# Miniprotein binders against q9bqp7, part 225

Target 1, 240 residues: q9bqp7
Amino acid sequence: VPQNWFPIFNPERSDKPNASDPSVPLKIPLQRNVIPSVTRVLQQTMTKQQVFLLERWKQRMILELGEDGFKEYTSNVFLQGKRFHEALESILSPQETLKERDENLLKSGYIESVQHILKDVSGVRALESAVQHETLNYIGLLDCVAEYQGKLCVIDWKTSEKPKPFIQSTFDNPLQVVAYMGAMNHDTNYSFQVQCGLIVVAYKDGSPAHPHFMDAELCSQYWTKWLLRLEEYTEKKKNQ
Key: E = the ipSAE of ESMFold2; O = the ipSAE of OpenDDE; V2 = 0.75 times the mean of E and O plus 0.25 times the DockQ between their complexes.

## First folded at step 16 (miniprotein)

Design yg8 (at its last look DockQ between E and O 0.74; V2 from the best seeds 0.70)
Fold by ESMFold2-Fast, scan of step 16:
Formats: sequence, structure tokens, C-alpha cells
Structure yg8 (fold): chain B 240 residues (1-240), chain A 94 residues (1-94)
Amino acid sequence: as target 1 above (240 residues)
Amino acid sequence: SREELWERIFELIEKGDYEEALRLLREYIEKYPDNPLALFIVADLLFDMGRPEEARKVLERAKELAKKTGDPDLIEYVELLERLIERWLEELKK
């Protein structure tokens, strides 16, 4: 698949604020359909190395914790991640769109971890919002679109128990970010252009989060890799 | 090629042919000594094959190399396997 047929950026769009842009962040609901999600495409096209490591990690964790202990561990990790995202949506939403807040969510170690990043975040345009690539036919639910240090970014919030100081440590997260970016740039529900990404890894103990900024060039490089994963997904689906 | 050899190793693991996978992994490590993941896979296969003493020795080398390359994901896998090997070896002493 040639990159020039399916570019990540839309030349007809601008990253600058438009007078017609909503004053409140967009939150388009994700609708269930037959179109594959970004996460499904990535899960179904893992390399043999990735599959091996995931399967072995699961087997070893079950040996250490037992089956019930492993289920409790994974459930707890999922719940903590969900609550972290809910807290961030609450913090970044305008006051009039905020629902009842859980004070415990706003005081977690993960929230303390991201405080220095949040100081540089402004101009929020979308929160927990659905994106669809009109031509490539995939969907996703992105966390946040906002300005980070003056640059409009697709921002993905992650929780981790271990330090992730390098972008390579974040697995397929760069592919996920650029997939959302390309979809949003070609989704008729949105009018603006996003050219940058940001992966923020927060820590439970409150130690400073690691931001992984992705400029336009890096996003274009990962977009090429995402297109290959999407093509692989489509071919595997046809051959079954 | 490097990529073909690497892919074939995982195909053998998927088929359960661990002895042949270990043979190719040793060949891979000899040609490409800077990959700490290859050493980790050797240790993991040895653990699965019931050879924890050999697994511990290889895993120690994987840990040292992973620290030098700065791969925090691999360090997490190494530490998990290390704890399991230690528990197994302690149980064998009893």
C-alpha cells in the first residue's frame, strides 16, 4: 500500500483554531459495527515474537500468582487504568460537562505522576472520542486531542508499574496513536488537522510521568508501519 | 538471513520442537551476540523443559546484557522468570 494514496495528514485541513470549532471538547460515541478497531487490528497482527512473549508472560504470571490471583491482578490493572482515564477526562473537561466526581480518583498517585505534563496541556478539542477512517475503514476511541507545549497532539494516557523512559518500551502504542491521528484527519466529524502525538506513561507511586513526543516526521514513519499491519489484517481475514 | 532465522526459531517453538529451537538460537546468538532477548528465550525454553539450573545461568547473562542495552520491558520478563527459577531451585533442596 503506497503512502501517497493514504496519507496520514489531510492537506485540506489546518492545525490552527477555527472560529466554527466547538467551545467544548468533542465526544463522539463509539458505535459497534463490523468495521475493525485499531486495537483488534494490532492484536490480530502481532509478530510471532510478540505472541511468544505475551503467552510466556501470561503462563509465568499464572505460575507465580495462581489462576485466580492472575485474574485478580489483571482485573485490578484494568480497573486502575479505567479510573485514571476517567479522572483525566474529568480534569480536562469544562466545568459544565463534569458529572459527579470521585475525590479518590483525583487524588491517585497516577494523577500526581502526570501533574507536570498537565501544566503544559491546553486547548482541549476532543476527549474519549470515536474516530473512523472514511477510506481505510477502521475505527478507534482516542483518549485526548489537545495542545501540548503549543502543538496539537493526539495524547494517549498509559499506566505502568515499571519505568518506560524510551518510546520503544511502549510496544504498539506509537502505532495506535498514528492510527487514531490518520483516522481523525480523515473523519468528517472533525475539521482540524493533527500532526503530532504524545504517549504519557504515568506511575502509581506518583513518580514523574514519562512523555514521549512524536513529531510529524516520526508520526509519518509509524504511519507506514500501521498501514502494513492493516494490510496484514485484511489479508488474514480474506484467507480464512 | 537474520530475519528468516529469527522467524524460523519462533515457528519451531510454536510446534513444540524446543531442542531444534535451542540449536538455532545458539547459532543466532553466535552470529548476533548483542540481542539480550535471544538469551532470555533460551532461558525461558530451558525453564519450560525442566532444566532450571541451566536456565538460571543463561538468564544471568541475559539480565546483564539487558541492563547494558536499556531494555526495561525485557528486564521485567527476566525478573519474573528469575523469581520462578529461584522458587523451583529452593523447592528442590527440600
Scores: ipSAE 0.668, ipTM 0.906, lowest interface PAE 1.1, mean pLDDT 86
Fold by OpenDDE base, look of step 17:
Structure yg8 (fold): chain B 240 residues (1-240), chain A 94 residues (1-94)
Amino acid sequence: as target 1 above (240 residues)
Amino acid sequence: SREELWERIFELIEKGDYEEALRLLREYIEKYPDNPLALFIVADLLFDMGRPEEARKVLERAKELAKKTGDPDLIEYVELLERLIERWLEELKK
């Protein structure tokens, strides 16, 4: 059990959107402060096994591609992910802001991959918006808050060249999602609450994306794991 | 404990004591023969030790088990190492 227990859900917030649904999705800028990001917490609290495997993979990739080839590979992966998120933000944004849709951004296998998921996405509340948990002292940038099949979710979009049909294969992504949920639910910049998460794994070849839906119960289970990672991070920083 | 054993294995690898790491991994595999990760690490160490033929044999088993488990990252790591081993073995034949 985490020593510093904090609830993922805010009992003071109603699940009902207040009648003034902003016609425009929220986009709160991320303030780069001394406060750790969700991503940083997760990266610094990886298991020795995870760190080892990643390091070995990197070494072997450099052996296969060379140092410059590996840098290029990493750059391309990052760029593809960025372009995908930009395209999704464009698609999910209100049409009035879409005057400069770079049609080239929409012509990707990743965008094709998520088309069937996008059909079930509605009621976009936030896009690329910062969240802060003041009490637990962490920040994050969430991809999307929207309704998926009628349920309000924090949606996290991922690109993969490999099939990830199971949520277990998404590693720390469930922790990231619940961290964003917990932060948003307690961030004063948001007037609503989320109870569900969704991880969407998009594929480069345009094959149907895998949606990994997280109900409130599953979110609560991962929230406990997130709190433990956050405590571990805090302890490591006190000893540094 | 299982965790303590893995910690010791990783410490040994970090120190470059691959022979002792392999010994502990082999003991682990005897207890847990269907662990594709342990087999992969053995193959990876054998590769670093300049034993590509031995690495290939171990990796074949790791690959089969990884496919059964359905871990996409482990499958990728196995396939990457497989390509590297194949390349090395081809160079040794020239």
Scores: ipSAE 0.748, ipTM 0.929, lowest interface PAE 0.6, mean pLDDT 91
Fold by ESMFold2, look of step 17:
Parts: C-alpha cells; structure tokens; sequence
Structure yg8 (fold): chain B 240 residues (1-240), chain A 94 residues (1-94)
C-alpha cells in the first residue's frame, strides 16, 4: 500500500459533457520543469527482471544485426512510431483539412491496423496534451482524450510488430495511462475528468489493432501500482 | 521468498557467476515448472556459456509455455534467441 495515497478521481469534477458546440481539442504545451515525467518515473523504477530482459534483448539484437544494423532497426522503429502518432493527431484534429495532410504521413500498416478502432472514437477533447499532477508533482504528455464506444477515455496509442492480445504482462502501459488520468483529473488546465482508459496496440502489417479497455475499477487498481512506482522513484531521488 | 531468490539470481548473473545462477534456476524450475521466464533465462545463460545444444532443448520448453501466456515481449525474446541458437548450430555443422 502507498504511504502517500491520493485519489485518482476528483469528486469536484464531472466526466459527463453536455451537448455543447464542438471545440478544438486541447493541446496544452509541455512546460520545462524539474519535476519528473511519467515515462522517467517508470524507466527509473524498472524491476531487475525488466532491466535484465531489456539489456539481453539489446545484446541479442546487436548479435543478430550488428551494431550498425541495430541502430538502423531502432531508428526505423522510432520513426515509424513517431509518424504513427503524428498521423493520428492529424486524423483526429478537426481543424486540419485533408489537403493539408502529408500523404506519406498517413501511409502505414499501423494506420490501417487502427481503422476499426477509430470508427468507435468520437468527441475528441485533447490531443498530444501536457498534464501535471500539482499535488504529486509529476508531468506527462498524453496522446488523446476522446470517447471510445461512448466512454470518455485517456487513449494511449502503441505500435508493435508482434501481436499483443492481452493486457497482462510486465507491461507498464496501464500505469502510464492511469498516471496521465490522475494528472488530468487534478490539473487546473482541464475542466473535466476521465474515469476510463484505453490502450490501442497497432500492428505494422495492418492486422486489426487490439484495444485494451480499462474501466474505473481497473484504473483504480493500476493507480495504486503507479503510486508505488512514484514512491520508489522519490526514494531513489532522495538517495542521490 | 521468491523475490529474494530472483534478486540473488540476477545478482549472480550481473557478476558473471552463471554456473551458480543456473543451479538456483534449476532448483526453481523443479519447484515451479510452469514458469517460461525461468526457462528462457536458463537458455539465455547456456547460450552465453557456449552450450547452444542444451540451450535449444530448454528453449523449446520455454517457447511452449510462452505461447500459453500470450506475452508478446517474452515470445519475441524467445524467437530472437532461437534464431541465434539455430544460426550457431548450423555453423557448427560446417
């Protein structure tokens, strides 16, 4: 149990929008701060198992591809992920016209992979938007806030070359989602809150993406785990 | 506890004491045979120790169990090591 527990939801906020005019999605700029990002906290609190697997994977990839081959591989994976996120922001932004979009940005198996998910996404409230938890002192940059099948979600887009049909694993993705959710729900730049999460894993070959929906109860369970990771990070920072 | 045992195993691996790490891992697997991660780590260490035939046999078991979990990262790690083991064994035939 966290020693400094804090609620993920804000009882002073509603998650039910009224039938107002559509507005442009929020895009709060990321501010330069000394407080840690979600991804930094998660990276710095990896278990010894996670560290071992990542380091051995890297060593084995270098053995298979060579040093230069591995650098090319990782560069390509990074660029494909970056372009995927840029394409989704473009697709989901109501102020962009089709003729102003880079056609090559929209071409990828990953975009094909996510098409069936996008049909269920509506009411986009935020895109590539900064969040800050003012009490717990962490920041993040969330991918998307929108309704998925009628539920307002923090949506996190992931790319993968291999199928990921289950949420269970050593994955930190659910922790990332709930950390963004908790930050948004207590960030004065936002007037609403979210109670659900969605992780969408898109595939390079265009195979149908896997959605991983997280209801409020599941989000609360992962929130407790996130708080433990944040506490662990704080202890490491204190001992520097 | 299990956590203390895994901490010790990873400490031994970091120090390069692979024989002792293997001894602890084999004892763990005998008690908990359904753990594909433990089997993968055994295969990975055997590969580094220059024992690819033994690594292949262990990895076959790890692969079967990993498919049941559906963990794509572990499956990727297993498949990568499998390719490297097979490449090594093919070179030895020459």
Amino acid sequence: as target 1 above (240 residues)
Amino acid sequence: SREELWERIFELIEKGDYEEALRLLREYIEKYPDNPLALFIVADLLFDMGRPEEARKVLERAKELAKKTGDPDLIEYVELLERLIERWLEELKK
Scores: ipSAE 0.633, ipTM 0.908, lowest interface PAE 1.0, mean pLDDT 85
ESMFold2 (binder alone), look of step 17: mean pLDDT 80; pTM 0.755

Design yg9
Fold by ESMFold2-Fast, scan of step 16:
Structure yg9 (fold): chain B 240 residues (1-240), chain A 94 residues (1-94)
Amino acid sequence: as target 1 above (240 residues)
Amino acid sequence: SREELLERIFELIEKGDYEEALRLLREYIEKYPDNPLALFIVADLLFDMGRPEEARKVLERAKELAKKTGDPDLIEYVELLERLIERLLEELKK
């Protein structure tokens, strides 16, 4: 159990649209400061076992691909992910015009992969938007908040070369999603509440993306694990 | 404890003391025979030590247990090491 527990959901908020809500999706810029990001907390609180295994994997990949080949591999993975997120933001934002975007970004295999998911996405409330938990003191940049099959979700878009049909295959992604959710639910820049998460794993060859839906109960379970990681980060920072 | 023993093993590997790491890994496996992680680390070390035939045998056991536990990261690591071991064994046949 975490020593500094805080609820993920805000009982004073509703998931229903309000007349005062913006007509366009929110895009609050990320202001870098000394407050840690979700990704930094997760990176800095990996177990010694996870750090050891990741370093061994890196050494083996370098052995298989060569040092230059490994650098090219990681660079390409990053670039493809960046392009995929840019394409999704363009598709989901009513203020974007298709003529102002690279046509190749909109026609990638990753975009083909998510078409069946996008059919069920509507009511976009936020895109590439900053969140801050003022009480727990962390920040993040979420991909998307929208309705998926009628339920308001924090949606995280992922690219993968190999199938990831189980949520366990997505690593710390569930923790990342609930961390954003808890921050947004208590951030004064937002007026609504989100109770569900969605991790969408898209594939380069256009194979159907795997959606990993997280209901309120599952989100609450991962929230407790996120609070433990945040507590560990805070303790480590005090000792440095 | 289990965690303390594993951390000591990791430290020995980082220092290059592979023989002592293998000795402690054998002790760990005797206490926790169903853990595929320890078997994977043994195979990984044997590969580094230029002992690919022994690495192959241990990795077969690690692969079987990893599939039962459903750890996708460990399965991916096992498959990567398997490819490297087979490549090395093929080169040694020349």
Scores: ipSAE 0.532, ipTM 0.858, lowest interface PAE 1.5, mean pLDDT 84

## First folded at step 17 (miniprotein)

Design md1 (at its last look DockQ between E and O 0.95; V2 from the best seeds 0.64)
Fold by OpenDDE base, look of step 17:
Structure md1 (fold): chain B 240 residues (1-240), chain A 89 residues (1-89)
Amino acid sequence: as target 1 above (240 residues)
Amino acid sequence: SREELLERIKELIKKGDKLLALYLLFDYILKYPDNPEALIEVAELLLEMGWPEYARLVLEWAKELAKKTGDPELIEKVERLEREIEERS
């Protein structure tokens, strides 16, 4: 049980987004400060087993590709992910006219993969927007806040070369999503609340993406796990 | 056997095949994650190979296990190795 319990949902905010569809999605810049990011917290609180699984994988890749080959591979993966997010931001942004869209960014297997999900996405409230939880002292940059199948969600877009048909296969991604939800729900820069999360796993080959919907109950369960990870991080930092 | 695998890794280290040895050590750790003695042996090898950061991580794991078992000899051995790593740093 977390020592410092804090609710994921803000009772002072109405569950109904105020009907004023913001004409423009929010894009709050991330401020670089001493406050840890969600990603940093999760990375620093991985289990030793998880760390060695990743290191073993890394060493195998180096054995197969060489050191330089592995660096190139990792750079390419990073670039592909970045381009995918940029393309999605462009697609979901109402201000970008079709003429301003880099057509080359739209020609990817990952974009093809998410087309069926995008059909169910509407009412975009935020894109690539910073969130801060002032009480719990963490920050994050969320990908998207939008309605998915009529439910307002924090949406996190992920790229994968391997199928991830189950939410359990997404590792710490559910924790990331609820961390963003909890921060947004208590961030004064946002006037609305989210109760659902969505992880979308896009595939390079253009195969249909897997949506992992998280209802309020599931979000609450992962929120408890997030709080434990945050406490662990805080404890580790005090001992350094 | 565990012992045979460890000896094979030691032979690779002696031959200078450090990358393969490192991979196999990580594989070894993952095969025997609940064996503090095995983790200590791996930490010693990692230290000898010039990977003190991995040695530290493995020793932390061994220490957690040793504390759970309550074996004072294992705890002392871990602490001794921790000091050795710090002295070499």
Scores: ipSAE 0.519, ipTM 0.845, lowest interface PAE 0.8, mean pLDDT 90
Fold by ESMFold2, look of step 17:
Structure md1 (fold): chain B 240 residues (1-240), chain A 89 residues (1-89)
Amino acid sequence: as target 1 above (240 residues)
Amino acid sequence: SREELLERIKELIKKGDKLLALYLLFDYILKYPDNPEALIEVAELLLEMGWPEYARLVLEWAKELAKKTGDPELIEKVERLEREIEERS
């Protein structure tokens, strides 16, 4: 149990959409600040086993590809992820779709992979939007807030190269989702809150993506784990 | 065996095959993750190879395990290496 517990949900905030809310998804700009990001907290609090697994994998890749080959590989993975998120933002934003002339952005295995998931997504409320937890003092960049099969979710999109699975940060994905959820629920830029999460793993070869739904109870369980990671991060910075 | 794998890694270091040695050092500690002597040996080799940041990382885990064993010889080895890493950093 974290020493400084804080609730994931805001009792002063409604989870129902306001009828006067604009239909254009929110996109709050990310601001540089001294406070840590969700991804930095998670990176700095990895277990020693996770760190050593990652380093072994990295050294194996360098042996196989060379240092320059490994740098090119990681750059290409980053570019593919960037293109995937760019395409999803275009698909999920009606205003963005009208601005796009080139449909080649939308032609990728990852986009094909998520098509069956997108049929169940509606009521998009936020895209690529900053969140800040004013009390716990952390910030993040949330991928999407929308209804999935009728339930309002914080949605996180992930890529994977099936059948060659990549396991470096996959175990922390639920923590990332609940950290964004908790921040959004206590951020004055948002007038509503979200109680569910969704992690969608898309595949490079176009195979059907795997959705991982998180109800409110599961989110609360992972929230406790997130608070422990945040507490660990804070203690490490005090000792430096 | 653990000893045979470590001797192979030491031979690679002597030959100057630093990248292969580094991969095998991480593979070695993942095969023996609950062995503080193994972690101490890796930290010493990483220092000799000029990677004090990797050595510090491995030694942090070794320290946790050594304290749990209660073995004063292991604790003293860890403390010696901590001072050595500090002076070379």
Scores: ipSAE 0.546, ipTM 0.862, lowest interface PAE 1.2, mean pLDDT 84
ESMFold2 (binder alone), look of step 17: mean pLDDT 81; pTM 0.754

Design md2 (at its last look DockQ between E and O 0.91; V2 from the best seeds 0.68)
Fold by OpenDDE base, look of step 17:
Structure md2 (fold): chain B 240 residues (1-240), chain A 89 residues (1-89)
Amino acid sequence: as target 1 above (240 residues)
Amino acid sequence: SREELLERIKELIKKGDKLLALYLLFDYILKYPDNPEALIEVAELLLEMGLPEYARLVLEWAKELAKKTGDPELIEKVERLEREIEERS
């Protein structure tokens, strides 16, 4: 049980999003400060087993590709992910900003992969927008806030070379999503609340992406786990 | 056997095949995660390889296990190695 319990949902905010779809999605810039990011918290609170699984994988890749080959591979994966997010931001942005669409960004297997999901996405309220939890003292950059199948969600887009048909296969991504939800729900820059999360796993080969929908109950369960990770992080930092 | 694998890793270290040795050490850790003695041995090898940060991480794991078992000899050994890492850092 977390020592410092805090609710994921803000009782002071109405559960019903105000019906006025903002004409323009929010894009609050991330301010780099002493406040840890969600990503940093999650990375530094990995289990030792998880760390060594990743290290073993890394060493295997270096043995197969060489050191330079592995660096190139990692760089390419990062670049592909970045371009995918840029393409999605462009697609989900209002049409008036479309004049600068690099058509080359839209030609990817990952974009093809998510097309069926994009059909169910509407009412975009935020894109690549910073969130801050003022009480719990963490920040994050969320990918998207939009309606998915009529439910307002924090949407997190992920790229994968391997199928991830189950939410359990998405590692700490559910924790990331609920961390963003909790922060947004208590960030004064946002006037609305989210109760659902969505993880979309896009595939390089263009195969249909897997949507992992998180209802309010599931979000609450992962929120407890997030709070525990945040406490662990805080304790580790005090001991350094 | 565990002992045979460890000896193989030691031989690789002596031969200078550090990449393969390191891979096998991580594999060894993952094969025997609940064995504090095995983790301590790995930490010693990581120190010999000049990898104190990995050694520290493994020793932290060993320490957690040793505390659960209540073996004072293992705890003392871990603490000794922790001090050695600090002195070399």
Scores: ipSAE 0.650, ipTM 0.893, lowest interface PAE 0.6, mean pLDDT 91
Fold by ESMFold2, look of step 17:
Structure md2 (fold): chain B 240 residues (1-240), chain A 89 residues (1-89)
Amino acid sequence: as target 1 above (240 residues)
Amino acid sequence: SREELLERIKELIKKGDKLLALYLLFDYILKYPDNPEALIEVAELLLEMGLPEYARLVLEWAKELAKKTGDPELIEKVERLEREIEERS
């Protein structure tokens, strides 16, 4: 149980978009801050078991691929993820009609994988947008805020080459979503709030992506776990 | 058994097969995660392999476990090895 509990939702803020919302999705720039990012907090508060699992996986990959092969593999995975997020931002931007999209960004198995999900996505309110929790003092960069099947969600896009667990990524993905949600709900740059989350896992071979919907109750449960991670991070920094 | 796996790892280190030994050391930790003496043995082997940063990481976990046991001999052993790591780094 966290010592300094704080609500994920802002009771003084509407959960419904109003007619005065901008027609172009918000893209608040991420700026250098002395406050920690969501990903920094999560990385610095992994359990020792999680760290050892990651190290064993790394050593297995180095045994298979060699050290240089592992570096190349890691670079390619990172690049594929970055291109996927860029393509989704382009697809979901209403300004696509003003500029022709890069055809290379749109031609991938990952984009094919999410097509059935994108049919259920509408009302895009933010893309690749910074969030800051003013009271709890953390920052993040969320992927997307949009309606999914009529419910306004913080949406996080993930890539996977094969059905296999990346224990670190799978374990902490819901915490990323709720941390971004809580920050957005208490960020003065945003006039609305979000109560639901969605994690979408896309596949390189184009197989149908898996959506993982998080309703408000589930988000509240993960929010408590996020607060514990943030508290742990703060305690570690006080002792350094 | 724990002892058999550890002896296999020691043989690999002697043969200079550091990559396989390192993989098996992390596999060993995950098989015996609640045993502070096992973690101390791993940290000693990591120092022998010239990997003090990994040894420090393993000893941080061993220290947490040793504190839970309340065994002052285990705590002292961890702290002695931490001092050795600081001197060699």
Scores: ipSAE 0.569, ipTM 0.879, lowest interface PAE 1.2, mean pLDDT 85
ESMFold2 (binder alone), look of step 17: mean pLDDT 81; pTM 0.767

Design md3 (at its last look DockQ between E and O 0.89; V2 from the best seeds 0.00; counts 0 for: pae E 1.9 > 1.5)
Fold by OpenDDE base, look of step 17:
Structure md3 (fold): chain B 240 residues (1-240), chain A 89 residues (1-89)
Amino acid sequence: as target 1 above (240 residues)
Amino acid sequence: SREELLERIKELIKRGDKLLALYLLFDYILKYPDNPEALIEVAELLLEMGRPEYARLVLEWAKELAKKTGDPELIEKVERLEREIEERS
C-alpha cells in the first residue's frame, strides 16, 4: 500500500468535459526542471530482472550487429518513433492544412497501422502537452487527449516490431498512461479531467494496431502501482 | 550444469572474448536469480572484467536475497565486495 496516497481523479472537476470543443488542442511546453519525468521514474524503478533482460538483449544485438551496427539500429528505431509521433500530431491537429503536411511523414507502415483507430478518435483536447502533478512532484509529456469511441482518454502511441495483443505485454505503458492522467487531472493548466486511458500499439508492417482500452477501474488499479513506483524512486534518491 | 557454465565463462574472459562472456554472465544471472552464491560469483567476475556498474547491481540483488535467507556469511561477503568496489573506484 502506498504511504502517500493521492487520488487519480479530482473530485473538484466535473466528469463531463465542458461541451465546448476547444477550437485548438492544448500544447503546453515541457519545462526542464529538477522534477523527475514519468519516464525517468519508471526507468529508475525497473526490477533487477527487467534490467538484466534488457542488458542481455543489448549484448545479443551487439554480438549480431557489432557496436556501431547496434548504435545505428537504436538511432533508426528512435527516429522512426519520432517521425510517427510527428505524423500523428500533424494528422490530429486541426490547424495543419493538408498543404503543410509533409507527405513523406504520412507514408509509413505505422500510420497505416493506426488508421482504423484514428477513425474512432475525435474531440482532440491536447497534443504533445506537458502535465505536472504539483503535490506528487512529477512531470510528463502526454501524446494525446481525445475521445476514443466517445470516451475521453489519455492516448499513448507506441511503435513495435513485435505483436503486443495483450495489455500485459506493454510492460510499464499502463503506468505511464495513468501517471499522465493523474497529473493532468490535478494540473491547473487543464480545466477538465480524464477517466480512461488508451494504449495504441502501431506496427511497422502496417498490420492493424492493437488498442488497449483502460476503463476507470483498471486505471485506478494501475494508479496504485504507479504510486508505489514513485515512492520507490523517491526513496532511492534520498539514499543517493 | 551451473558450474560448467561458470567455468566456460571464466575461460572466455581469459581468452579476451569479453562480449560473449558478458552476454553469458547476464544469461547466467537470469537462469539463477534466486541463488545468492551464484550472484556473488558473477559479481566477482564482473569486477575482474572492469564492469563495476553491473557488479554493484548484482551485489544489491545478492544482498536482498541474503537478507531474506538470514545468512550472515553471505551478507558479510557481499559487504566485503561492495567495499572492494568502492576502493577501486
Scores: ipSAE 0.703, ipTM 0.913, lowest interface PAE 0.6, mean pLDDT 91
Fold by ESMFold2, look of step 17:
Structure md3 (fold): chain B 240 residues (1-240), chain A 89 residues (1-89)
Amino acid sequence: as target 1 above (240 residues)
Amino acid sequence: SREELLERIKELIKRGDKLLALYLLFDYILKYPDNPEALIEVAELLLEMGRPEYARLVLEWAKELAKKTGDPELIEKVERLEREIEERS
């Protein structure tokens, strides 16, 4: 049980129906990082097993590709992920036109992979937008807030080179989503809140993406785990 | 078979097959994650290979486990290796 328990949902927002949607998705700028980010908290609180599993994977890849080949591989994976997120932001922006889009951004296996998911996405409220939890003192940059099959979600887009991931880089994706959700629900820059989450795993070969929906109950369960990780982070920084 | 794997790793180190030795050392850690003697052996080999950064990480894990056992010989061995890593890094 976390020492600093805090609710994931904001009662004032759940009792105040959204009377209007914004005409353009919110994109709150990321401020200078005075407080820790969600990803830094998760990275600094990985288990010993997670650390050594990632290192074993790294050494296997270096054996296969060579050190220079591995550096190029990881750089290309990062670039492909960046391009994928840029393409999705462009596609989901209501003001974008095809003439204003880079054709290379729109043509990838990852974009093909998510097409069936995008058909169920509507009502985009935020894209690549900063969130802050003032009370718990953490910040993040969420990918998307939109309706998925009629339910407003924080949506996190993930890339994978094949339909089953070769090695998962982290096991903390649900914690990342709920941390963003809790921050957004308590951030004064936002007038609405979300109760659900969605993780979408897109594949390089264009195979249909896998959606992982999180209802409010599941989000609350992961929120408790996030609070424990945040507490662990805080204690580690006190002892440095 | 634990001893068999360690002897394979030691032979790879002697041959200069550092990448394969590193892979197998991390595989060994994951096979015996709750054995502080095994982790101490890995830390010693990593230090021998000139990888004190990895030796330090593994030894930290071994220290946590040695504290749980309450075995003073294991704790002393961990602390001796910590000093050795500090002096040679």
Scores: ipSAE 0.462, ipTM 0.841, lowest interface PAE 1.9, mean pLDDT 84
ESMFold2 (binder alone), look of step 17: mean pLDDT 81; pTM 0.760

